# VH-VL binders against q54qk4, part 15

Target 1, 195 residues: q54qk4
Amino acid sequence: MNLSEDVLKGIETLSDEKLINDSVFKHIIDTCFLVILKKKTESDLFDNKAVSSVDTIALKQTFSAFIVFILESMKINYDQSSISDLLEEHKLSSSRIDFISNYFKEYRVAIRKHLSVTNFHFPHIIDVNWRLDLFMKSNAVEKLNTPVYLINLTTEQEENVKGKVQFAATLDQLQDLVFKLRDAQKQIERSSIKS

## First folded at step 4 (VH-VL)

Design a19 (framework fv_nisevokitug)
Fold by ESMFold2-Fast, scan of step 4:
Structure a19 (fold): chain C 195 residues (1-195), chain A 120 residues (1-120), chain B 108 residues (1-108)
Amino acid sequence: as target 1 above (195 residues)
Amino acid sequence: QVQLVQSGAEVKKPGSSVKVSCKASGGTFSNYAISWVRQAPGQGLEWMGGIIPIFGTANYAQKFQGRVTITADESTSTAYMELSSLRSEDTAVYYCARGIVGAVDYFDYWGQGTLVTVSS
Amino acid sequence: SYELTQPPSVSVAPGQTARITCGANNIGSKSVHWYQQKAGQAPVLVVSYDSDRPSGIPERISGSNSGNTATLTISRVEAGDEADYYCQVWDSSSDYYVFGTGTKVTVL
C-alpha cells in the first residue's frame, strides 16, 4: 500500500481525540463507507451538530484520506491484521482500530460488489497515482466545496509508446474514466489475438 | 439473521424504575448504535436515546434527560434502558432498534418490544 | 423544534394508489426513511434515503422527497398494506431522530 504523505496525515488526525472526539470519529468513518456505497455524499459529512465545531480543513482532509485508505485497502485486498497494524503505526487507539475493523468486516463484501459493478478496480497496464487536493478552495477562491482528486495517469508500453495525463476529477468522473480505459484495453487485446 | 430480543413485560408502581434489556445476535454488536424508541398506547414513535457500545457513549433526547440511562455490556451483546421516576404517562411499548445516531440515519432491525405498564 | 407532519389517516380501495405525505420546512434537503407498523408488531423499514427499497419490499412501494414534502406511494394497494406508516429523519440541529406523526392506511 503506497499512501501519500497527505493521506497518512489525514489518518493520523483520526488518532487526535481532542480534535476528533468519538462521536465525530464514528460519523466520519460511517460516512466514508456509505459514500463509497453511494448511499451518502460528502455533504452528509456535515450532518452532525458536533462536526460544526471541528476545523473544516481537518475534517475534509481526514474524510478524503480515509476514503483513499478504504479504496486502496480493497484494491490490494488487505487482510484485517494488515489494516490493524497500519492503523496502530499511525497512532489510533485500540478502540478506534476495533471500530474501523468492524466496519471493514461488515461492509467488505458490499464494497467489493459495488466496486466490481463500477469497474473502479482496474488499472492493470496503466498506473494511476492518487493525490488529494483538499486545499483547492485555498488555491482557487471560486472553486466548489466538493471532493476533488488530482490524478496522474501514466500509460507506457515498452515498445516506445508513452503518455502522461494529469487532471482533477470527482469520484464519478474517475469511475467513468476507468470504464472507458477498460473498454479500450479490451479492444487492444482483441486486436492482438487476431494477429 | 440479525435479531434483537428484548426482556418481558413489566408492571411498575409510580415513582419506581424499570430496566429493559435488548440482546443482539448476528452482526457485530459493538459496531452499531442501539437506540430506544417508545410508543404509548394509540400514539406514535418517540426516540429516547441511543448508545455506541464500543465507546460507551450515550445520547439522550432532551425530554428524557436526567430520567433515562442507556448502557451496554459488550461481553453479553446486551443493551439496557433504565427509566426512573415512573409516571402513568410512561406506560408504553419500548423498542430497541439498531441504527447510528448522526450517521446511519434509519433503524434497520427492531426488537419485538417490551410493554411497561405504570399503575398504582 | 423540527416536526414532521403526516395526515392522520388515508382510506383507499384495493387496486388504487395510496399517497402518504410527510411535511416539514425544507425536508427535501434531508434524507427521509419510512416505516410500516402492523397492529401488535414492531415497525419495519420499507423505504430508506428517500427512495431506496430494502430487499423484500415490493416495487409497489416507492418514495420521493422534494421541497417541503416527502411522499410514500403505495400502488395497486392490497389488504396486507393496511398499517400505520411513519416517516423519519435525522435532525442534526437537535441531535436526534425525528418521527412523523403517523398515518393509518385503511383498505376498504
Scores: ipSAE 0.000, ipTM 0.490, lowest interface PAE 13.8, mean pLDDT 76

Design a20 (framework fv_nisevokitug)
Fold by ESMFold2-Fast, scan of step 4:
Structure a20 (fold): chain C 195 residues (1-195), chain A 120 residues (1-120), chain B 108 residues (1-108)
Amino acid sequence: as target 1 above (195 residues)
Amino acid sequence: QVQLVQSGAEVKKPGSSVKVSCKASGGTFSNYAISWVRQAPGQGLEWMGGIIPIFGTANYAQKFQGRVTITADESTSTAYMELSSLRSEDTAVYYCARGIVGARDYFDYWGQGTLVTVSS
Amino acid sequence: SYELTQPPSVSVAPGQTARITCGANNIGSKSVHWYQQKAGQAPVLVVSYDSDRPSGIPERISGSNSGNTATLTISRVEAGDEADYYCQVWDSSSDYYVFGTGTKVTVL
């Protein structure tokens, strides 16, 4: 798994029990999984009294980093032992690794179902290039020291079934994604013209 | 294997309170939410409320707000539902049901049910 | 408040297909889960997230969800399928788990 330095730093913040106590840790992990599944918003974490004592920038960095970690783990099909090994390498305690591993075990199928609806294979993406300029971000995330964007994509499958996917990306990743999606759209248009 | 075991049947008088227990085994209690769902004789399923034990946070259906209290004891892996000011229409089978912590979706394991009869 | 409406009963002959509907405004935007409850027993999850089948549930049981109607389909019905069936969603606006009114499936 190739994670950026900012993502790895956010993951390592989860190992620091002086900055992130167990109650805050559990709220962060829970909210990340539920935000990906569209069952919570980031405000469910940032407006919670349990996190009021935590440095806001560190909380936002950790939240954004862990969202990216979940999505990348699903994208490359990381198994539970690989996830545990990575978290142990980045100094998380065994109890925190177990907590995260249980969330991956419980949500793996639901997340895969959600991500499959998005059709990240470019030929199946209909509205991506029209909606990237309208990616969603909260006021809390906008104040991060390292910018991370929450992106909503609208996709359409062969049966005219619309799907939505949300993910986090750094500016560099977003610029790369926009370029690749633009090229994919031009390729589709050329193929349509050629009969 | 995961199992939810509930306390035995209760017979109560109107105006009293009842407290039903639900003990979890075979899984990680702290990583799961426990909900309470009741079913009056011949009627459908009705969600009353639930708790996420690790956060100590409970949420209740509006209909039961003020009468129901849901608690959890992580040391014994047991959830409780206490219903006060009992009326005859509270006669029902009360189920505890497990949800994945943080997932407000479905209930994968159910207790056997506890019959609470309210009669004068 | 958000309510899930099911037909009270469905009668079907062995070997035929039973279809149980669950109706609500824009239910296709929600994830629908289905439970089977046999007389005197606790409910059992038979379909999650519109169409996912838990381990041990036969392939002849399937689900779909679009627009204003979710459907549980039981093909090649057997006597053992006789039960009450309930659909269920979580309603984010009320933070509430909504169960359908229930459908009694009778295998004649």
Scores: ipSAE 0.000, ipTM 0.441, lowest interface PAE 16.9, mean pLDDT 75

Design a21 (framework fv_nisevokitug)
Fold by ESMFold2-Fast, scan of step 4:
Structure a21 (fold): chain C 195 residues (1-195), chain A 120 residues (1-120), chain B 108 residues (1-108)
Amino acid sequence: as target 1 above (195 residues)
Amino acid sequence: QVQLVQSGAEVKKPGSSVKVSCKASGGTFSNYAISWVRQAPGQGLEWMGGIIPIFGTANYAQKFQGRVTITADESTSTAYMELSSLRSEDTAVYYCARGIVGAHDYFDYWGQGTLVTVSS
Amino acid sequence: SYELTQPPSVSVAPGQTARITCGANNIGSKSVHWYQQKAGQAPVLVVSYDSDRPSGIPERISGSNSGNTATLTISRVEAGDEADYYCQVWDSSSDYYVFGTGTKVTVL
């Protein structure tokens, strides 16, 4: 499975019990599966007192990363042991892996049926405003200069609240991000009125 | 095949405690949350609390907090509900019900129920 | 506290359609689940997430949910549909599973 570094980091955040306690973890996983089945929306992610202590941007990043993980797992028909092995590589505890595995067991058939019958799309459209800041790092002796791009993404929710996500990426990471965003845009377009 | 099998009927005196068991089969116990829902004679359904066995954490409806304790024993695939300081109004059928792991939404399978009668 | 109100009873003749309502403020923004309970038996899930039918539940049973009312519809009613029906939601603000007041369906 080829997941971007940002998606993998989002998954690894699910292993951080100080940042994401069990109550928040359960809510994120549950909401991801139900959003894919169109039984919940992204706004339901915030409809729980347990998530009030978690940064909104981090919560959204973890949510979106895990949705991508579910969809990619379904797309390549990963079996349960493969899913468990990947989650273990990214430092999820045995309890959290079992939790996620149980969700795949319960919802796999429903998701497969849903994806085969209807076009899939995320509940919210992402509008991207690109700003590329290039800076070079030069630590003499051990490290070569590597171009690093600062990327700003603007997101919009139903209440017209604008969110901004900023991160640093190498050229390879930027190319992967562009590819993933292009694929996501195509999925959104497929769910809209066709020409 | 999923099945939840509960312990048999109990008759208890006021002020005593009762402990009802719910044995899961078909991977139900380790894979899912188990809730307890009661129903007084001729009345509706009332959620008491639940446990997620893989996390070992239980939560309770405020009305029962302090009197109810829900536990799980993974070695026997059994969940328990203990209700203390019994009163006549605790006479009810007590059900265990399976939720999908982490889903706070619905119960897909139910035990057969355990009648607890509180009388002098 | 969030409460789900159902009519106490619904009477219907065989072959007719029974409609059971579940009322609450803005219930259409929540996911509603429905249970059937026959006399002396445990509840059985008959509709999940407003309109999904579990395996083994006949197509005669359907659900909908919008605004302030969720509805369970039983078409071409059979004697075996006689039971109590309960709607249910999860209330995130109180961490509580809310059951409706229940509706007794009598097939005459």
Scores: ipSAE 0.006, ipTM 0.543, lowest interface PAE 9.5, mean pLDDT 77

Design a22 (framework fv_nisevokitug)
Fold by ESMFold2-Fast, scan of step 4:
Structure a22 (fold): chain C 195 residues (1-195), chain A 120 residues (1-120), chain B 108 residues (1-108)
Amino acid sequence: as target 1 above (195 residues)
Amino acid sequence: QVQLVQSGAEVKKPGSSVKVSCKASGGTFSNYAISWVRQAPGQGLEWMGGIIPIFGTANYAQKFQGRVTITADESTSTAYMELSSLRSEDTAVYYCARGIVGAYDYFDYWGQGTLVTVSS
Amino acid sequence: SYELTQPPSVSVAPGQTARITCGANNIGSKSVHWYQQKAGQAPVLVVSYDSDRPSGIPERISGSNSGNTATLTISRVEAGDEADYYCQVWDSSSDYYVFGTGTKVTVL
């Protein structure tokens, strides 16, 4: 399995019990599987008081990384023991590995069918049909000499299915996002050339 | 373009069963909820139940519990609604309708409808 | 059972505005969707989530939802707007999709 540096960082964050306690861990894993099956949205990740004490960037990083991990595992048809071995290599505890393994066991068939007929792709961000809108959030924030941009990412799937991701970002965070989108676009272009 | 194509009209005797099909094309099948909604002549719309094929789970309106069975065949992208113990009051146009999995609240595409007539 | 009450009919002249109400206790806390059904045809979604318009639906058609009443508004009515209109919600307490009683809009 060839995972990017960002994905590996997210998985390593899931192994850090000081940053992500068991309650938060279970919520992240559950949300990832249900988002792939379209039973939940990314907003459900943040609609839990247990995550209010966790850094938003860390939450998004672990969520995105684990979504990619699930999808890549399914694409290359990784068996359960291979998945467990990889998670162990990245320092997850046996109890956390068992929790994830139970989710793969429960949802593997459903996800495989979903991916084969749905043409689901993560991240929505790098879909050819995405759109980035920027809005200044408020004058109150401007007075703090820290401009905050409200960012909307819109993707189009299956004619009448539109994915929307909304978040607030500082200029530094926006620059980081632009770099990541640029790198993701180059990755897609390289994949198209090789095939 | 997404289309839902239903089977043709049926005439049934009281006490029999009818099975109506709804074939989806032009989009993916398994990630969408398929519901069945009926309309008796001159009457309004009535939801009967629905299925989310990827989960294999069907949900039924209380009024039809025990008489209706909704199934899906992902290999043929076809949903089915079987209504048993037919009565004259079951004479209606039966529609299949698609709900988006991330938005089960509404129906974005509808089949053309299947007229089921129950008569002696 | 949760019920959505609509007026049975609304008559409107071409170029005028038609308003179709959908009434229920605390309907403003629910998302209301609207369907148009022309004679002999399947229903068509015209408004989703209180006020959103699907692709291809003209801006003359709009929706609102507050308190105990949701409203579908058709401005500058045309002959082609003559149809039956149904509101719809998902009622989580009964696990049921509730349709309104329907309103026949006649353009005279």
Scores: ipSAE 0.000, ipTM 0.426, lowest interface PAE 18.5, mean pLDDT 75

Design a23 (framework fv_nisevokitug)
Fold by ESMFold2-Fast, scan of step 4:
Structure a23 (fold): chain C 195 residues (1-195), chain A 120 residues (1-120), chain B 108 residues (1-108)
Amino acid sequence: as target 1 above (195 residues)
Amino acid sequence: QVQLVQSGAEVKKPGSSVKVSCKASGGTFSNYAISWVRQAPGQGLEWMGGIIPIFGTANYAQKFQGRVTITADESTSTAYMELSSLRSEDTAVYYCARDRVGATDYFDYWGQGTLVTVSS
Amino acid sequence: SYELTQPPSVSVAPGQTARITCGANNIGSKSVHWYQQKAGQAPVLVVSYDSDRPSGIPERISGSNSGNTATLTISRVEAGDEADYYCQVWDSSSDYYVFGTGTKVTVL
């Protein structure tokens, strides 16, 4: 799996037990899966006494990184062994890896149904041209009365083959996703210049 | 389907300790928290504490801090709650319940309850 | 500490609607969960995340949450709905689970 440097850094931050203790870790992971299933919002990330001592930027970075990790893993249909191997490479403990793996086991089917991925092999999320089509369906999230947007990402490969990835996101999550995609594009440009 | 099965009723003397077990089946044990909630006769629900088995981390309600110990054995998918220095007011039904990890989460499965009677 | 206040009891005739409130400052910013406890039984989750119903829970049972009040609504009440009902949140300031004071619903 090829993830942006920012995403990998966010995942490695989840291994730092001084910055992200077990209580904060479980809250981040749980919130990520429930946000994808439209049961929580990014604002719910901050609704826990344990996270009040954690830097807001670091908390948002780990959250957005893990959301991208889940979506990419689902998109390319990563098995649990592959997920575990990647997390181990990025310094997560065996207990934290098992915790995440169990969430994938529980939510994989629900996420597949929610995201409506087409019957095709899609390219890696950072290696394609993305076109963001906003079919703007605003729902107040009951917990925080926060608008949630249905997002449709289209992909295109060399043979003019199209694919779709759908998910729900808050405005903050959408802004972060756009920022990450722009950063990935700049990294690709830097690599081309070096070559 | 997930099922939580608790040990049977206990009658204890004041000053003694009781240890109640809760065996989980049909679901993921390690990454869910197992909480203990008690209910005195005719009273409401009171959270005592919980444990996340995979981390071995237990949290306790302030009222029970120092008297309650919650442990888990992942190999047998069993959680335990030990309450020491028992008093007559500890007479209650004790429930184990599985909660989702994270703030604002709920208890999706409950054990059948264990009646602990403390009398001299 | 954060406390959830419920009316002690609600009496309702069969076929009518029972409303059980759960009051607390800014409870609308929290996720509220509801449990039903019948006599001699363990609690059963009937509403999660303010308004979601677990599988097997009838559509007659619904939830809402805004401002300072969360509400559990039981429409077309049946004798089998007679139970104690508890709301519950995670208290971010206290770092523990908070249950409401409980409401005894009597179907007469």
Scores: ipSAE 0.005, ipTM 0.511, lowest interface PAE 11.6, mean pLDDT 76

Design a24 (framework fv_nisevokitug)
Fold by ESMFold2-Fast, scan of step 4:
Parts: C-alpha cells; sequence; structure tokens
Structure a24 (fold): chain C 195 residues (1-195), chain A 120 residues (1-120), chain B 108 residues (1-108)
C-alpha cells in the first residue's frame, strides 16, 4: 500500500488518546464508513458534541486520511491481517484496531459493491473483483470442497457505467481469463502505436 | 442464535436502587455495544444510555446523568444497568438492546425486557 | 431538544397500504430507523438507514426520508402487521438516541 505522508500522519493521529479519546475515535471511524456508503455526510462529522474539543483542522485531516485508507485498502484488496499490521505499525492500540476491524468485516462487501458500480478509484477500462467461496463437505448429500472465485467485471463507457459481468470460476478458469485479458490489453497497446 | 437474556422482574420501594443484568450469547461479546431502553406502561421507548465493552466506557442520556450506571463484564458476556433514587415514575419495562460495534446507530437485537415496579 | 413526532394511531383494512410518518425539522439529513413492537414483546428492527430492509423482513415493508418527514410504508397489510411502530435517530447535538412518540397500527 503506497500512502502519502499526510495520510500516514492522519492515521497516526488516531493513536493519540489524549487528542482523540474513545468517543471521538468511534465517531470518526463510524462517519468515514457511512460517508463512503452515502448513509452520512461530512457535515455529520462536525455536528457532534464528541468532537467539540478537537481542533477542526486536525479533525478534517484525520477524517480525509482515513477515508483514503479505507478506499485504498479496498482497491488493492488488503486482507484484515495486513490492515491490522499497518495500523499497529502506526501505533494504534489493540482495542482501536479491533474496533476498525469490526467495521471492515461489516462493511467490506457493501463498500466493494458500491465501488464496483461507481468505478470509484479503480481502472476505467476493467476492474476485476474476486471473492473466494469454499463449499463445506457433506457426507450425506454433497462433497464440495473445491474453491471457486466469484468474479465481477466492471467497465465504464464514455457516458456511464456499462458492461457489468458476474460469474463463478475455478482457479484454472481464472488463470485462463487473466491470460486472455493480458493479451487483449497488449493488442490495444499495439493498435494505439500504429494509428 | 444471537440472544440477550435479562434478569427477572423486580419490585422496589421509592428511594432504593435496582440493578438489571443482560447476558449475551451467540457471537463475540466484545463486538457489541449494549444500550438500555425503558418503556413505562402504555408509553413509548426512552433511551437511557449504552456501553461499548471493548472500550469500557459508557454514555448516558442527560435526563439520567447521576442516577444511572451502565457496566459490562466481558468474562461473563453480561451488561448491567443500575438505577438509583427510584421514584414511582421509574416503573417501566427495561430492555437491553444490541448494536454491532460497526453499526452503532440502531439496535438489531433486544432482550426480553425486565419489569421494574416501584411502589410503597 | 430534538423530538420525533408520529401520529398516535393508524387504522388500515387488510390488503391496503398503511403509511406511518415521523416528523422533525430537517429529518431528511439524518438516518432514520424503524422498529415494530407487538403486544407483550420486545421491539424488532424492520428498517435501517431510511430504506434498508434487514434479513427476514418482508418486501411489503419499506421506508423513505426527505425534508421534514420520514415515512414507513406497509403494503398489502396483513393481520400480523398490527403492532406499535417507532422511528429512531441518533441526535448528534444531544449525543443520544431519540425515539419517536410511537404509532399504533390497527388492522380492521
Amino acid sequence: as target 1 above (195 residues)
Amino acid sequence: QVQLVQSGAEVKKPGSSVKVSCKASGGTFSNYAISWVRQAPGQGLEWMGGIIPIFGTANYAQKFQGRVTITADESTSTAYMELSSLRSEDTAVYYCARSIVSATDYFDYWGQGTLVTVSS
Amino acid sequence: SYELTQPPSVSVAPGQTARITCGANNIGSKSVHWYQQKAGQAPVLVVSYDSDRPSGIPERISGSNSGNTATLTISRVEAGDEADYYCQVWDSSSDYYVFGTGTKVTVL
């Protein structure tokens, strides 16, 4: 994850329990996730008694930094272990990391669905989202223990989002798809050079 | 699967205190926030306060400041609400209600309620 | 202090549509949640964040929120919909949860 110094400083500010107490911390994290989901607005951050003791510039910087952190972690599909490690490196307490972890667990699917529809902070041409589905083995009826990937392909045309495609694929099928997409991209590059 | 089980009904005299318990089962207790909401006979719902067990800090509605204390014990997955200086107006059904830590704006599961009667 | 006003009662015939309003200044800028409470039972969440429906809640129940009024709509009403309904918001200025005055829905 390649975050700017301002973003990293904003995240580190969330570790300062004298500046950001637990009530303010909860409000900032909650507002960030709900703003991304369009359930709240940035004005909700400032219209709250919990934040009255916090400098408005520091509050805005921390809010913006954490929004960027959420979006970047979703974009590169950062797993929870990686997220926790990064937050720990920037001095957040175990309880604050667990609090943030619970928000990622609850909202990860909703945010990915929202971002795939809007193509926000993703490549304009093709955005590939995948999810690993494991089937539980059953001795009575079914013995499904083959991992499959749920693939969502989103493309944005000139005027709006078009061409959403969803399918399940095995590892072999996914490898074939990656190869074909790579070849298509290569052909596009060659065509642009010759024209 | 997720269940909040509250302690039994109480009859108290004016001026005394009452402590109601709420035991959570199913899921991880530390992922919850627990609030207390009361309802007087024939009346509406009134929020009293709540606690996020992972932080150990509680917040109270201004009306109940100084009279209500909310605590949690993670080892037993139990939250408590103690209300002091009881008056007849405190006669109500007291509910505990759960919020997921990641969605504290609303209550997804409720306890069965505890009737507290204040009479001389 | 921020207060949510609901009509005390709504009467509706089976198969028709019931509409329960929740009024407050600029409530459309807040997230409204709705609870159903049947006699002798604890409340049950039926709508969250204005219009989101929790798992297990029938599609006949929906919500909206704009301006000064949030509305819970129950379509194709059944006898089992007879209950008290409460709207709820988090009021940031007072730093606590606010419940509406409640509406008793009677199916006749």
Scores: ipSAE 0.006, ipTM 0.546, lowest interface PAE 9.9, mean pLDDT 77

Design a25 (framework fv_nisevokitug)
Fold by ESMFold2-Fast, scan of step 4:
Structure a25 (fold): chain C 195 residues (1-195), chain A 120 residues (1-120), chain B 108 residues (1-108)
Amino acid sequence: as target 1 above (195 residues)
Amino acid sequence: QVQLVQSGAEVKKPGSSVKVSCKASGGTFSNYAISWVRQAPGQGLEWMGGIIPIFGTANYAQKFQGRVTITADESTSTAYMELSSLRSEDTAVYYCARGIVGATEYFDYWGQGTLVTVSS
Amino acid sequence: SYELTQPPSVSVAPGQTARITCGANNIGSKSVHWYQQKAGQAPVLVVSYDSDRPSGIPERISGSNSGNTATLTISRVEAGDEADYYCQVWDSSSDYYVFGTGTKVTVL
């Protein structure tokens, strides 16, 4: 498994028992798994009095790092012994590794199912806004014309707009895109309810 | 299968202490989270505190802080709840209840309950 | 402190539907769990995470949770459904388990 330096730093922070005591650790791990399953929000962690003494930047880095760790572990189907070995390499205690292991055991099937539906790391909410710029030429001569539409597509990840795509499409291509987006929205809605 | 078996009924005088045991069988005890919940006669359920044996640290409801101590002994797969400075209003059935590490928000198995009567 | 309010009692005829509410400010942002307790017995988990049913719990028992009210619904009520029902949440701000005030369901 190839994890970025920032993710590894976040995991290493999670091993610091003076900064992240067992109560804080429990809340971080629990929230990470349940946020992926749409059963909790990140505010269930950040608004918790038990974490108020922890540096906000460190808490956010640890939270995001561990979310990435869970998703990557599931995506590549990392077995439990490999997960445990990696966590031990980054200085987590055996008690903390066992705690995390129990969460993987409990939620592995549900998370893997969710990932197979979306085929990537999916934001809590995807707002898709697109605008059609129509360019049509009218001619006195009747001929086979295929209109082309210029499409600006934006997506929102959390508080930042992370996805902006501009492309040209024929009517048939646009209809296919709309169908796929509609199907994806239905799958997201089902995952939010059932996960 | 999973069972939580509690110690027998107790009759105590005001000002004394009581220690109730909860022995777990089935599954892996280190993966348990054990809570203590009491119920006074004809009243509702009240959470007192809990322990995750793997960490060895206990959490207590504010009402009971300083008067309740929850411990676990992994060698015997037994959790304990000791309540001191007993008053008549502590007369209740005391339950141990299990969460699994990974699903600790609710209690899937309960002990049979231990009636503690506080009277002079 | 965070409190879950339930009606003290609900009376229902056999075959009808009983609805037990659990009220608290913004309870829809929390996960609600439900327990059934028959006289002289320990509580039994009947719904977890708002609407999940544990193995062995009949489909006629269901849950929902939105806004300020969570609801346990028992359809096609049977005499064996007579019990006290408690809602419960884990309050993340205090790491505390809050039980509702309890509802006695009587099947007439």
Scores: ipSAE 0.090, ipTM 0.592, lowest interface PAE 6.9, mean pLDDT 78

Design a26 (framework fv_nisevokitug)
Fold by ESMFold2-Fast, scan of step 4:
Structure a26 (fold): chain C 195 residues (1-195), chain A 120 residues (1-120), chain B 108 residues (1-108)
Amino acid sequence: as target 1 above (195 residues)
Amino acid sequence: QVQLVQSGAEVKKPGSSVKVSCKASGGTFSNYAISWVRQAPGQGLEWMGGIIPIFGTANYAQKFQGRVTITADESTSTAYMELSSLRSEDTAVYYCARGIVGATDWFDYWGQGTLVTVSS
Amino acid sequence: SYELTQPPSVSVAPGQTARITCGANNIGSKSVHWYQQKAGQAPVLVVSYDSDRPSGIPERISGSNSGNTATLTISRVEAGDEADYYCQVWDSSSDYYVFGTGTKVTVL
């Protein structure tokens, strides 16, 4: 699996137990899977007092990175041992690796089914809306020009039913996500044709 | 698929303790929370606490803090709830329920319930 | 302490619509789940995340949540809908699952 440096950095942040305790960790992982399944929104990420101790930008980057990781894993049909090996390489504890692996086992079928549903039996991203927010600090020109994009993705499923995914991302994370979603559509199309 | 099976009814004396088991089958046990919810006769549902087996950490409702202990054994996919210093007002049906612990959690599967009667 | 208030009872004729409210300050900012409990049985999840229906739950049952009130709506009521209904939220400030006071639905 080839993940961008921003995605890998976000995953490595999940190994830092001083920044992200077990309560915050489970909340991030749970929210990522349920957002993909349309049962939660990005706002649910912030509905936990414990996450106020975590830098908002780092929290959003970790959230976005892990969503990319889930989608990429689904695209290439990563098995549990491959997922575990990659997470171990990036310094997650065995208990955190087991937690994530169990989520993949539990939700893999539901997510794959969800991603396969469009008017033509494949996920379809209909609209991408962007909002540009700038971080403003006095006498910090480079920081003033560091944009964070608010992304609203609409997806199509079963006979024109639309879903939405909302999150914040840097330009690099957004480009990586768009690439991976496009690849996931192609991979699912190939898998559906097979059998 | 997912099923929670609880131990049988218990009759206990005041001051004793009771330990109820909840065995999970189907689905993933380790990364889901197993919660305990009780219901006194003619009353509503009351959450007592829960555990995420993989982390081994349990959280308890303030009302039960100090006399409830929730544990889990991953090897047998079984969760336990032990309530000590029993009083007559502890007479209730005790349910185990599976949920994902987080900000907006729900309970998707419930055990059949265990009636605990506290009487002299 | 965060409390979810429900009417104690709702009476409805067969074929009509029953509405069960769940009231609390800013409940619209929380995700509300609904459980049906028939006499002598364990609760069954009938609505999750305000309006999602679990597999096997009829389309006659729906939910909504906004402002200070969440509502469970049962259309074309049948005798089999007679049960106690509970709303539920997670209160992050108290680290507690809050259940509503419960509503007994009687089909007359």
Scores: ipSAE 0.000, ipTM 0.479, lowest interface PAE 14.1, mean pLDDT 75

